VH-VL binders against q67yc9. Designs and how they scored, part 2

Target 1, 181 residues: q67yc9
Amino acid sequence: DEPVPTPWPHQFHALMFMNYSGDLSMIDLWYDWTNGRNFNIIQEQLGGITYDLEWNNGTSFFYTLDESKSCRSGQLEVGILRPNWLDGAKYLGQQNVSGFLCNVWEKVDFIWYYEDVETKRPVQWIFYTGREAHIMTYEVGAVLEDEKWQAPVYCFNKEKKSLSTKGALSEFKGYKEKAAL

## First folded at step 1 (VH-VL)

Design b8 (framework fv_barzolvolimab)
Fold by ESMFold2-Fast, scan of step 1:
Structure b8 (fold): chain C 181 residues (1-181), chain A 122 residues (1-122), chain B 107 residues (1-107)
Amino acid sequence: as target 1 above (181 residues)
Amino acid sequence: QVQLVQSGAEVKKPGASVKLSCKASGYTFTSYYINWVRQAPGKGLEWIARINPSGGSTYYNEKFKGRATLTADKSTSTAYMQLSSLRSEDTAVYFCARDSRYSGYDYGMDVWGQGTTVTVSS
Amino acid sequence: DIVMTQSPSSLSASVGDRVTITCKASQGISNYVAWYQQKPGKAPKALIYAASSLQSGVPDRFTGSGSGTDFTLTISSLQPEDFADYFCQQYNSYPYTFGGGTKVEIK
């Protein structure tokens, strides 16, 4: 019988190292299925901090808190990844990654997912675009304080800007739209 | 820097098989799909199949299912397509192309090989 | 299979002209359309992805537009190096399918 990927816990915190063709960032991921929300706090190696706040109703904000006060917002037809989002993934076998023996799956046209055989924690995932997320910490049940899940006031201006589909955020958007099919 | 380099021209008789290669360089081979597309003389482009080099999973256009076989060798960063039971209608230039999915899961085929001419004639 | 109907099949134009090529899908494909340029004896070169996004290194005189079933490639001021064949492609559903092509010839 082939191994099946472990469903994500309803809430967790992960610190991730992201590599895309040499562009490096550290991502502070707060997944909160229970409250229908997801938050990525992205520190670029040679840049500032970007905030990616997503709601299960499809509302998303991608913003900065520096002098630029930039914000892109959008309404996706589908919300955050559900805990069982890896259902239907194809098993590819075992591979050693960063000292962990992993079971590996692919979700076609989207992602390769690597899970530690012993602990069932995610070790890494690689988007088909070549973006690599390396999972440094994985804290099941951790929840970010409610007060932190608030987009800045300038995200709600009448001249609402649509989310750009360029970059890492757009890969997640593509999958969420496909999941609706 | 990023390149796909294909094998040389082939001349085959009807009923024969041909195996074409596509060597990738300048990027992580296992992070991208490889598509195979053909173009008959004076005609348009026709999609044959694609392979995920990481796990070897394939998807075939029904028209070529059973005759086309895609494989990939991770150690040499090379994708292969074998086409069997060749007919005169298979005379075409065969291209490999990377499916990058770079920007939003919807990037298309951004890097193409130079093409391999296959001529099927008695 | 999704059929991509491209028009015109050929056109004659002069340097400096505005050229418009259209592509119609037999069913809704959102924005999953790419455009390619092909010169004689060469592989296709990617120009546009996601219906309207310009590929890196492609001159900004090329623009793509449309969504759903109707798509357009426009060259705002035709240059000598733009005389070529152009193809649209859908990548919404397998099998991927291409338009029949448009030959842009010198007048």
Scores: ipSAE 0.000, ipTM 0.467, lowest interface PAE 14.9, mean pLDDT 83

Design b9 (framework fv_barzolvolimab)
Fold by ESMFold2-Fast, scan of step 1:
Structure b9 (fold): chain C 181 residues (1-181), chain A 123 residues (1-123), chain B 107 residues (1-107)
Amino acid sequence: as target 1 above (181 residues)
Amino acid sequence: QVQLVQSGAEVKKPGASVKLSCKASGYTFTSYYINWVRQAPGKGLEWIARINPSGGSTYYNEKFKGRATLTADKSTSTAYMQLSSLRSEDTAVYFCATEYYYGSGSYWGMDVWGQGTTVTVSS
Amino acid sequence: DIVMTQSPSSLSASVGDRVTITCKASQGISNYVAWYQQKPGKAPKALIYAASSLQSGVPDRFTGSGSGTDFTLTISSLQPEDFADYFCQQYNSYPYTFGGGTKVEIK
């Protein structure tokens, strides 16, 4: 009987270190399946802060609070990642990563997922694109206060357009869109 | 290993009631819904109802509401379906099936199925 | 009630063939679709849930795809044990409803 990956809790907070071909960032991830929302607060090592606010109905906002007051908003055909998104993953065995003994799975052509054998917390995941997320902290049940889930007023207009999958977890959006075909 | 074992075949007259059992083993009984689905001879599948064994909450297909009654006994890990006022068109194989739920949601569909119980309604 | 229209009702195929079965929902159901295999005299066996997630122990030649209203089950290289009836099912809203079934027969 092979180990199966642990479904994500309905709510959690994670501080992640992201490495993509030497481009480094820290991501403050608030996953909230219960309220149908997901928030990534992204601090680029050589740049500013980007806010990636997503709703399960596909409404999404990608914005900055600096002088540019930039915002991309729109309607995606896919919602936030489901708790059971790892179901059907292929088990690859065990590896030591960053001091954790991990069970490792892959979704072929998409992602390798590493989970601590002892605590069942995610330790890292690596997209086939080469983007690596290293999970520094993992707080099951943590919820960001409701007031913080507000996009700035300059994000709202009467037109909604399809968004590019540029934000954090953009590989997940691409995978879900590919699966929908 | 997860398994559902159903009661044996039943032959009933029109107007009678039947009570079928579905005994669960190999998992936490209160973590899964139990669904009841029937299949008339040579026909497709028809969903009747589901029960949450944890609290006893049920949801019924309107077609069977008032005739079907679902219950569950946590001490024996057994789910039951009683169908009353039987008609000839109730002749079918009746299946129970597990459905994992988490919080208020069910995202995994029906997983493990019982072997089925044949119910024949004839005069 | 959500109507699941499954096609074809039957098909004939040879071992090694790629087989596709489609299922269309009468309204949007996101990815809340499961696929089942049923052999004569047996209970249905779960193959796929959440439109594309493979059930434990199911061979990887079975793949599910689709979202919204259009869904497909694909068997990439049909094996002798795959001759059976196949059913799709929506579990987005009550009552849960099944497609009419597809019989996969030996050519």
Scores: ipSAE 0.000, ipTM 0.450, lowest interface PAE 18.6, mean pLDDT 83

Design d5 (framework fv_dusigitumab)
Fold by ESMFold2-Fast, scan of step 1:
Structure d5 (fold): chain C 181 residues (1-181), chain A 119 residues (1-119), chain B 111 residues (1-111)
Amino acid sequence: as target 1 above (181 residues)
Amino acid sequence: QVQLVQSGAEVKKPGASVKVSCKASGYTFTSYDINWVRQATGQGLEWMGWMNPNSGNTGYAQKFQGRVTMTRNTSISTAYMELSSLRSEDTAVYYCARGSRYYYGMDVWGQGTTVTVSS
Amino acid sequence: QSVLTQPPSVSAAPGQKVTISCSGSSSNIGNNYVSWYQQLPGTAPKLLIYDNNKRPSGIPDRFSGSKSGTSATLGITGLQTGDEADYYCGTWDYSLSAGVVFGGGTKLTVL
């Protein structure tokens, strides 16, 4: 009776517009389940470019390529999302969004997901935190070249002294909150 | 108590089909994938496929593509695996196992169903 | 044949330590979480380790897992006669059938 969300293709590229309480960014999302990796390239309207490179084993790097040469590494609890990550979502009905008629689902305490009824492409998703990701382009089967998935060498330098895991985790979560996924 | 309980042993002739059931209890049936894994006597574990109880979507190992069908009945929290065109080398214990959507570990297993294919 | 390579057998005395290796490639172990399963004779497999190194509730801390590159290792310390079983590693492989692959299994004998 109720529609169920469409599993994601194993690989896609999406250009996205992100709005988080008036902070605007554009995100270049490369989802690559086939190679167990996910890449958010985040251009903030009032800031630089942040790279969020995540591997299915939970290894994640948040880095910049500008003069700051910053890099933060960490582990995600879950790794990258499976193609069927929306399974079990609660169906909320239909809504028109950005010229698309969408089926809408909710993963409780996480996300509202909007899917075009005709093409099954994602149109937008909104995190419970209020982050709104608007999918502008959606290219099924697109893959970023392997060499682009390499974190810079400064991500592998000796660890800095860390006396507070709580502070480190908070900073890491701050980077993750900028990602589209 | 989280459990998967499978149907009883089956004896089939070559060319027949077998349908094994797997009844879930103690958790939300639609929140976890069901995997099917078989094991021939003295052999290792062989993954056959997965089924999403919420959507009905499936993924099958290439070796079984065209012979296996995985379904469910959500009203009775039961998963099914049907294997057709049986041959003697399909003689094995067949397991259902619960899997997460976020990792591939199978944390709850059925007791197994012995399927014997012989003339 | 198995996609993941395990030694066919390993043996040790009670109280000793053993390690069981599991070798794969970038399409499986290299980029996915590894699980380990214990199968006692005549029983269904039991999840022993998930997410490379985590133990489900009820699994004693003498069992441990690790992963480095395209290989994973199961460690068992303080070996007991009740640990005599077959051990299997498992992970997702997205290059072949986009499905779960298992190692060939390792028979642990406690002598």
Scores: ipSAE 0.000, ipTM 0.473, lowest interface PAE 14.4, mean pLDDT 83

Design d6 (framework fv_dusigitumab)
Fold by ESMFold2-Fast, scan of step 1:
Structure d6 (fold): chain C 181 residues (1-181), chain A 121 residues (1-121), chain B 111 residues (1-111)
Amino acid sequence: as target 1 above (181 residues)
Amino acid sequence: QVQLVQSGAEVKKPGASVKVSCKASGYTFTSYDINWVRQATGQGLEWMGWMNPNSGNTGYAQKFQGRVTMTRNTSISTAYMELSSLRSEDTAVYYCARDRYSSSWSYMDVWGQGTTVTVSS
Amino acid sequence: QSVLTQPPSVSAAPGQKVTISCSGSSSNIGRNYVSWYQQLPGTAPKLLIYDNNKRPSGIPDRFSGSKSGTSATLGITGLQTGDEADYYCGTWDSSLSAGVVFGGGTKLTVL
C-alpha cells in the first residue's frame, strides 16, 4: 500500500538547521499540542535570537531579549499545527536525504515533507517558498518547562497590532493556513 | 583540492570477497554521503548504494542486498565497500562518489578514480 | 536493461551542436531532478549538470540541461574533439524503494 505520513507526537523537541536562499539559522522547536502552544527559538547565523511563541487560540508573539526589547504581537486566524496536519498529503515516493531513505509527501503550494522509512522521524521539510528545514535532533515526549512559555512583560505594555501581511510573519501565517486545509 | 582516492586493482576467485577503499581529502568527510557505482567493461553505470559517514547508515540497491556492505573509518576519512560471493559478472570498475545536495536532490559531484576488480577462475 | 532510455550514439562535426535525450517515467524524471555525467575514455565520470540545468564550477556554458515532463535533454554547442565521450543521465527512482538510476549512456563521436 501507499505509505501514510506519521502523525506528529503531541509533544516533541527538535533542533533544526534552516536554509533560505543562503540565509542560515538554527531553530529550537518545542511543539506542545497537549497544552495548545508552539515555540520556535531562532538563532540567525549573523544575527541575534528571535523568539516565536504561539498559542492555539491564535495569540502570537515575536520578540527579542536583547537591548532593543522588541516585541511584535497579534492574533492569527489559525492556531498551531494539528498532529495530523499531513492528512491529505500526496505521496511522491522515496528520496535519499542527508543519508536517510525517506518517504516524501507534498501538500500542494505549501510543503514537501520527508520522513525516515525506518524510524518514522521527520528528516526534512521544504516550504514552497524555498525555505528548507533540516531536522538535526528529534526528541519525542520532550516538554519545555511551563515557566519558559511566558512572553516578556514588554509584549503586554503596548496595544496588540495585526501581524504584517509581508515578510517572514506573513510567510509563517500562510504556512499555518495552508496546513489547516 | 577535494579528492577521493581509491585502493588499487584486485584479482579474486569466484566465491571470494573484495573490499575497496576510498580515502577522502580536502573537505569534511562526515558532511557528505558516499555513493558506490560500478561499471562492467563496455557497459553503463550501475548504482550500488550510499553510506552516511557521520551516522554509518546505508542504503543498498536491491540487486546487491545481502552481498554488499558499506562502512567507514572517520579517523582516517576512508569509506569501504565490501562485495561478497563474487561471480564473473562482478568484474567491473568500482567507483566511490561524493553525494551533494541542492534543493534537497542528490547528485554526485566528485568521483574517485576507480578500482578494477577482476573475478576469474 | 537501463531504467532511463538514451540513444546509444550521436555524432556531429566540430563546431556543431548536439542534443542527447534521456527518457524516464513519472516515478523518476517526472518528479526528481536530473544530473548529467561525462566519461572520457579510461577515466572516471565527471559531473556536467545537476538540478536539471545547473553547471558546477569549471564546466563551460557550452553544456546545458533541460527537463520537460518525464524527459531530460543535454545540449552541447561548439563541439570540440575533446567532447568525444560517453554521456549518462541520472536521477532518483521513487518506485524502486529508493535508488539512483542511470541512462544506458550515449557515445558522442566528433567527426
Scores: ipSAE 0.000, ipTM 0.471, lowest interface PAE 16.7, mean pLDDT 83

Design f1 (framework fv_fasinumab)
Fold by ESMFold2-Fast, scan of step 1:
Structure f1 (fold): chain C 181 residues (1-181), chain A 121 residues (1-121), chain B 107 residues (1-107)
Amino acid sequence: as target 1 above (181 residues)
Amino acid sequence: QVQLVQSGAEVKKPGASVKVSCKVSGYTLTELSIHWVRQAPGKGLEWMGGFDPEDGETIYAQKFQGRVTMTEDTSTDTAYMELTSLRSEDTAVYYCATGRYYDSSGYFDYWGQGTLVTVSS
Amino acid sequence: DIQMTQSPSSLSASAGDRVTITCRASQGIRNDLGWYQQKPGKAPKRLIYAASSLQSGVPSRFSGSGSGTEFTLTISSLQPEDLASYYCLQHNSYPYTFGQGTKVEIK
């Protein structure tokens, strides 16, 4: 009888700003459930852009295109978030956030999700660590061209590489793993 | 609730190896990142290494590189830390500590009770 | 490696006193800092995560503040059960590093 979260559209693009204790990053999120893939393009204060490319079979690539040509590939136990990933969330009521009247939910003491009452678009979500994702744009049905979903050739080398955006990548990866429970 | 239960105290001679276990209950080991911390008698805490889920690799502190191996057996929900070529200066209480994969604020929200390893002739 | 410097190394205070412990990082670590309490003969226990967030079940007299390079743990009204060593930990980059610890004793 309480409001339930709106399932995510099967494809969308969102530009979001991540705020973690004053550290700001910009994330270009391409969600593509239809083709079983998800892409986060992350710009943080440490300069360069980090690419987080994930496939529904669990294959993941974390890479840079700068001179370091860094890449880490891995196999996640879980695929990308399902459109209904907020099923079972606990309703907390309404709050005004960033000019929107939002319905608010909490899921597994991990994430607080804010959705515009009128348009049903996500407005923000906050992880229990205090990391805040503020959704600036939300373009339902937007799709990145197929050729853009290609990991660089050097991602298929069996070399370990480090990434400078560990905090944000770890949190999103952790949620996906938790959601698969 | 997560509980970490470590193996019992050990006395070793210099040059020997020790393998400390850390059994996880109340949670799935695969949802946790296990780290190892030691504390020499009367001294502070020293991070030895742990699993980095973002890179999918175990990272060791330089001081222990080549002597330490950290492994996990998910079928028994048990993590292990093996330290070789023991010296008297390795006498310490060894702790396992964990965080959850989604805890980007840092690990060590749960700790084992500690295992005293004494290295003496 | 990031060096974590705590001050003071030890202190003695009376029940009810406000106690402040500081921790300085040799480079910026954002809010990737935790505070840990270790009572004699026991394993450490996390008090604060993300520099200022109180761990569930920890008394509200404990609080953390700071970001970047300077951090503070405050005990607003010291209790006898607070006799312990306190450690800060940075997890901004590997290797993770602890401060040297602050021993708190009750007069």
Scores: ipSAE 0.000, ipTM 0.500, lowest interface PAE 13.6, mean pLDDT 82

Design f2 (framework fv_fasinumab)
Fold by ESMFold2-Fast, scan of step 1:
Formats: C-alpha cells, sequence, structure tokens
Structure f2 (fold): chain C 181 residues (1-181), chain A 121 residues (1-121), chain B 107 residues (1-107)
C-alpha cells in the first residue's frame, strides 16, 4: 500500500526557510483556501521584504512597502493551489530530513515533496531549479486577519513598475500552470 | 487589451542594416519583454531572441549572434530589433511577441502584425 | 538545442472531421509547450499554452494534451475557418524552438 500525500488543510500558516544557491530568505506562508487567497511575506537575508499576494480568481500582486513602492500585478489563468494539488505524485520512498523521517514524492519532475511520517506535516519541498523550502513551523487552522490581505493603492495605478521576486508561491504558480494545465 | 504595432515594410540592399520597431499599448515594457521571431516566405517560424523577463538579460539564437541587437525603450514602450550585414536569405516577415515570464501562460501570448523585410540586389 | 518535430507536415480533411497533430521534443520539456495557429498572410495566434490550457477566446473544439516529449493538438470538429498552419513551440530552455509546422487544408 503506497503512502499518498496528505491534502493540505483549508487554512494554515507556515514559517519557511528558503535556500537557493546560497541566497537565503525567510517566508511567512498564509494559505487560505476557504477565502480563495494565498500570501507569501518574504524577508531576504540581505534585502528588503517582498509581498506575494494571490487570489483564486488569478489576480496576483508582487510588491514592496519601502520607498521604492514597487508593484507588479498580473492576471493568471490559474488560482491558488487546491488542497489536493499533490494528487498523482510519484512515491519515492523514505528519507531522513531535518530530524524527521519523511515520505517523499515527486510530481511531474518539477517538485519533490517531503512529509513527516508521524504527523503528516510538510517538512521540505525542493523545486527542479534547486530552490529548497524548509518548513520550520506549521499551524493548521491559522488565519491572517482580513485587513492584512490588501495590496497597496499604488498596485492599481496605470503606471506600474516591474518587481522581480523569488517567492516560493511564484514557483508553485509555475508548477501549477505546468502540471495542472 | 495588449496590442503590438510594428513599423512598416522595408526594402534593403545586401550588406545594409534594418531596424524594426514594435510599439506596445494596453500594457508597458516595465511589465513584459519582447521576443523576435522571423518567417521566410513559405517557410516556418524561427526564434531569433529577446529579453528574458525574469532576469532582464538579452538572449540571442546562435545563428544571429554578432549580427542582431535587441533593445527596449521603456519611456516610449517600444522594442527594437536591428539586424546587420543583410543577405538575401534574411528576406522574411519579422514578428515581435510578448514574454512576461513567471509561468507557461505568459509566453508568446500577444504578437505584432509583422514587418516584411526584403533584401534584394 | 531542443528539436521539435511535427507530424504530419500537411493534411486535408472535411468539415466536421477530427484532426490530430503531434509534436515531439528531442528531450523532456515538461509542459513548456504552446500551440500557435497562423492563417494565410496573418500573424500567429496562440491557441494552447502549458501544453493543455485553452487560450481565452479560442473555440472549445481545440484541445491540447501531453507532457515531457509527446504532445498533441486536436480539433474535434474541423471548420472552414481552421484552414491554417499550426506550430508547436517549446520554451523550456533557450534557444526557444518551433516545430516545422503542419498545414491544414479543407476538402
Amino acid sequence: as target 1 above (181 residues)
Amino acid sequence: QVQLVQSGAEVKKPGASVKVSCKVSGYTLTELSIHWVRQAPGKGLEWMGGFDPEDGETIYAQKFQGRVTMTEDTSTDTAYMELTSLRSEDTAVYYCATDRGYSSSWYFDYWGQGTLVTVSS
Amino acid sequence: DIQMTQSPSSLSASAGDRVTITCRASQGIRNDLGWYQQKPGKAPKRLIYAASSLQSGVPSRFSGSGSGTEFTLTISSLQPEDLASYYCLQHNSYPYTFGQGTKVEIK
């Protein structure tokens, strides 16, 4: 009987440590399937804070609140990840990661997902690019206050500036478009 | 609505240069990048190069490296493709197309109308 | 470079027929593939992105499938306005490469 990945709870908060070729960041992930929204708050080790706010209707904002007042918005044909987004993943067996014994899956050669055998919490995921997300905390049912889910007014101005971001959910959006579409 | 409007047809002599423009409207060059594709009469589509929207660097196909220069002017929302040392085999319709990066849904989703460049003696 | 091979190079079919065009990549490209329609004398128009997603405004008779190295574009009920050349494009890695094209003619 092969293990199957645990569906994500409809709402959770995770604090993640992100490593990509030595570039380090800390990410507050607020997943909120119930309200059709998802939020990555990304603190780079040697940089500022970038906000990656996504809605299930495909509206996405990548912005900063510092003096640059940068915002890039887009309308994607994909929304946030469904709770069962790992359906169809290939089981790869078990590995010890960060003190946890994990079941490991791979989906469409794009992402490798590591889940604690005992608690079923996510422990780690790695994108095909080598970007590694390490899940430090996992709080099922946690919800960010409604007032926090608001893009700044300058995201709605006609003259917008592009902002590059390395949010984990940007990788998940790419994955969803590649794997689910 | 995003629209790409290209400059008009050109006739050039062998050895000359041509510079084709692509004006973006309904969106800005700060939010997307332009790639260039050509098509010789009766032939298929050939990718020439463009700006990588994820890192902002220009990438050219090896065949055109050293002869092509692609630039973007964000103040006028106009992209340019200049091809030098023209030969008869460069006779083609040249297209600009959008590349917004980030995801598969944002690759080559809008195209210009094309610019015919004829190279003849 | 990733080579994209389309088959057939041309086909003729009647209105209402199901038409299938195949595109094969020389190495894995996941679902980083689009399908483009080019009517005579016009610029290409995207039909499918991410291998299987229908572009807004494109009739539902068009569909795409596949991942990795084998991809298919299907027109479930061919219409006269579908007379065109069809191209696949991989954008998995540089240089981006198109298939040679498939010319679809209506009998």
Scores: ipSAE 0.000, ipTM 0.458, lowest interface PAE 12.9, mean pLDDT 82

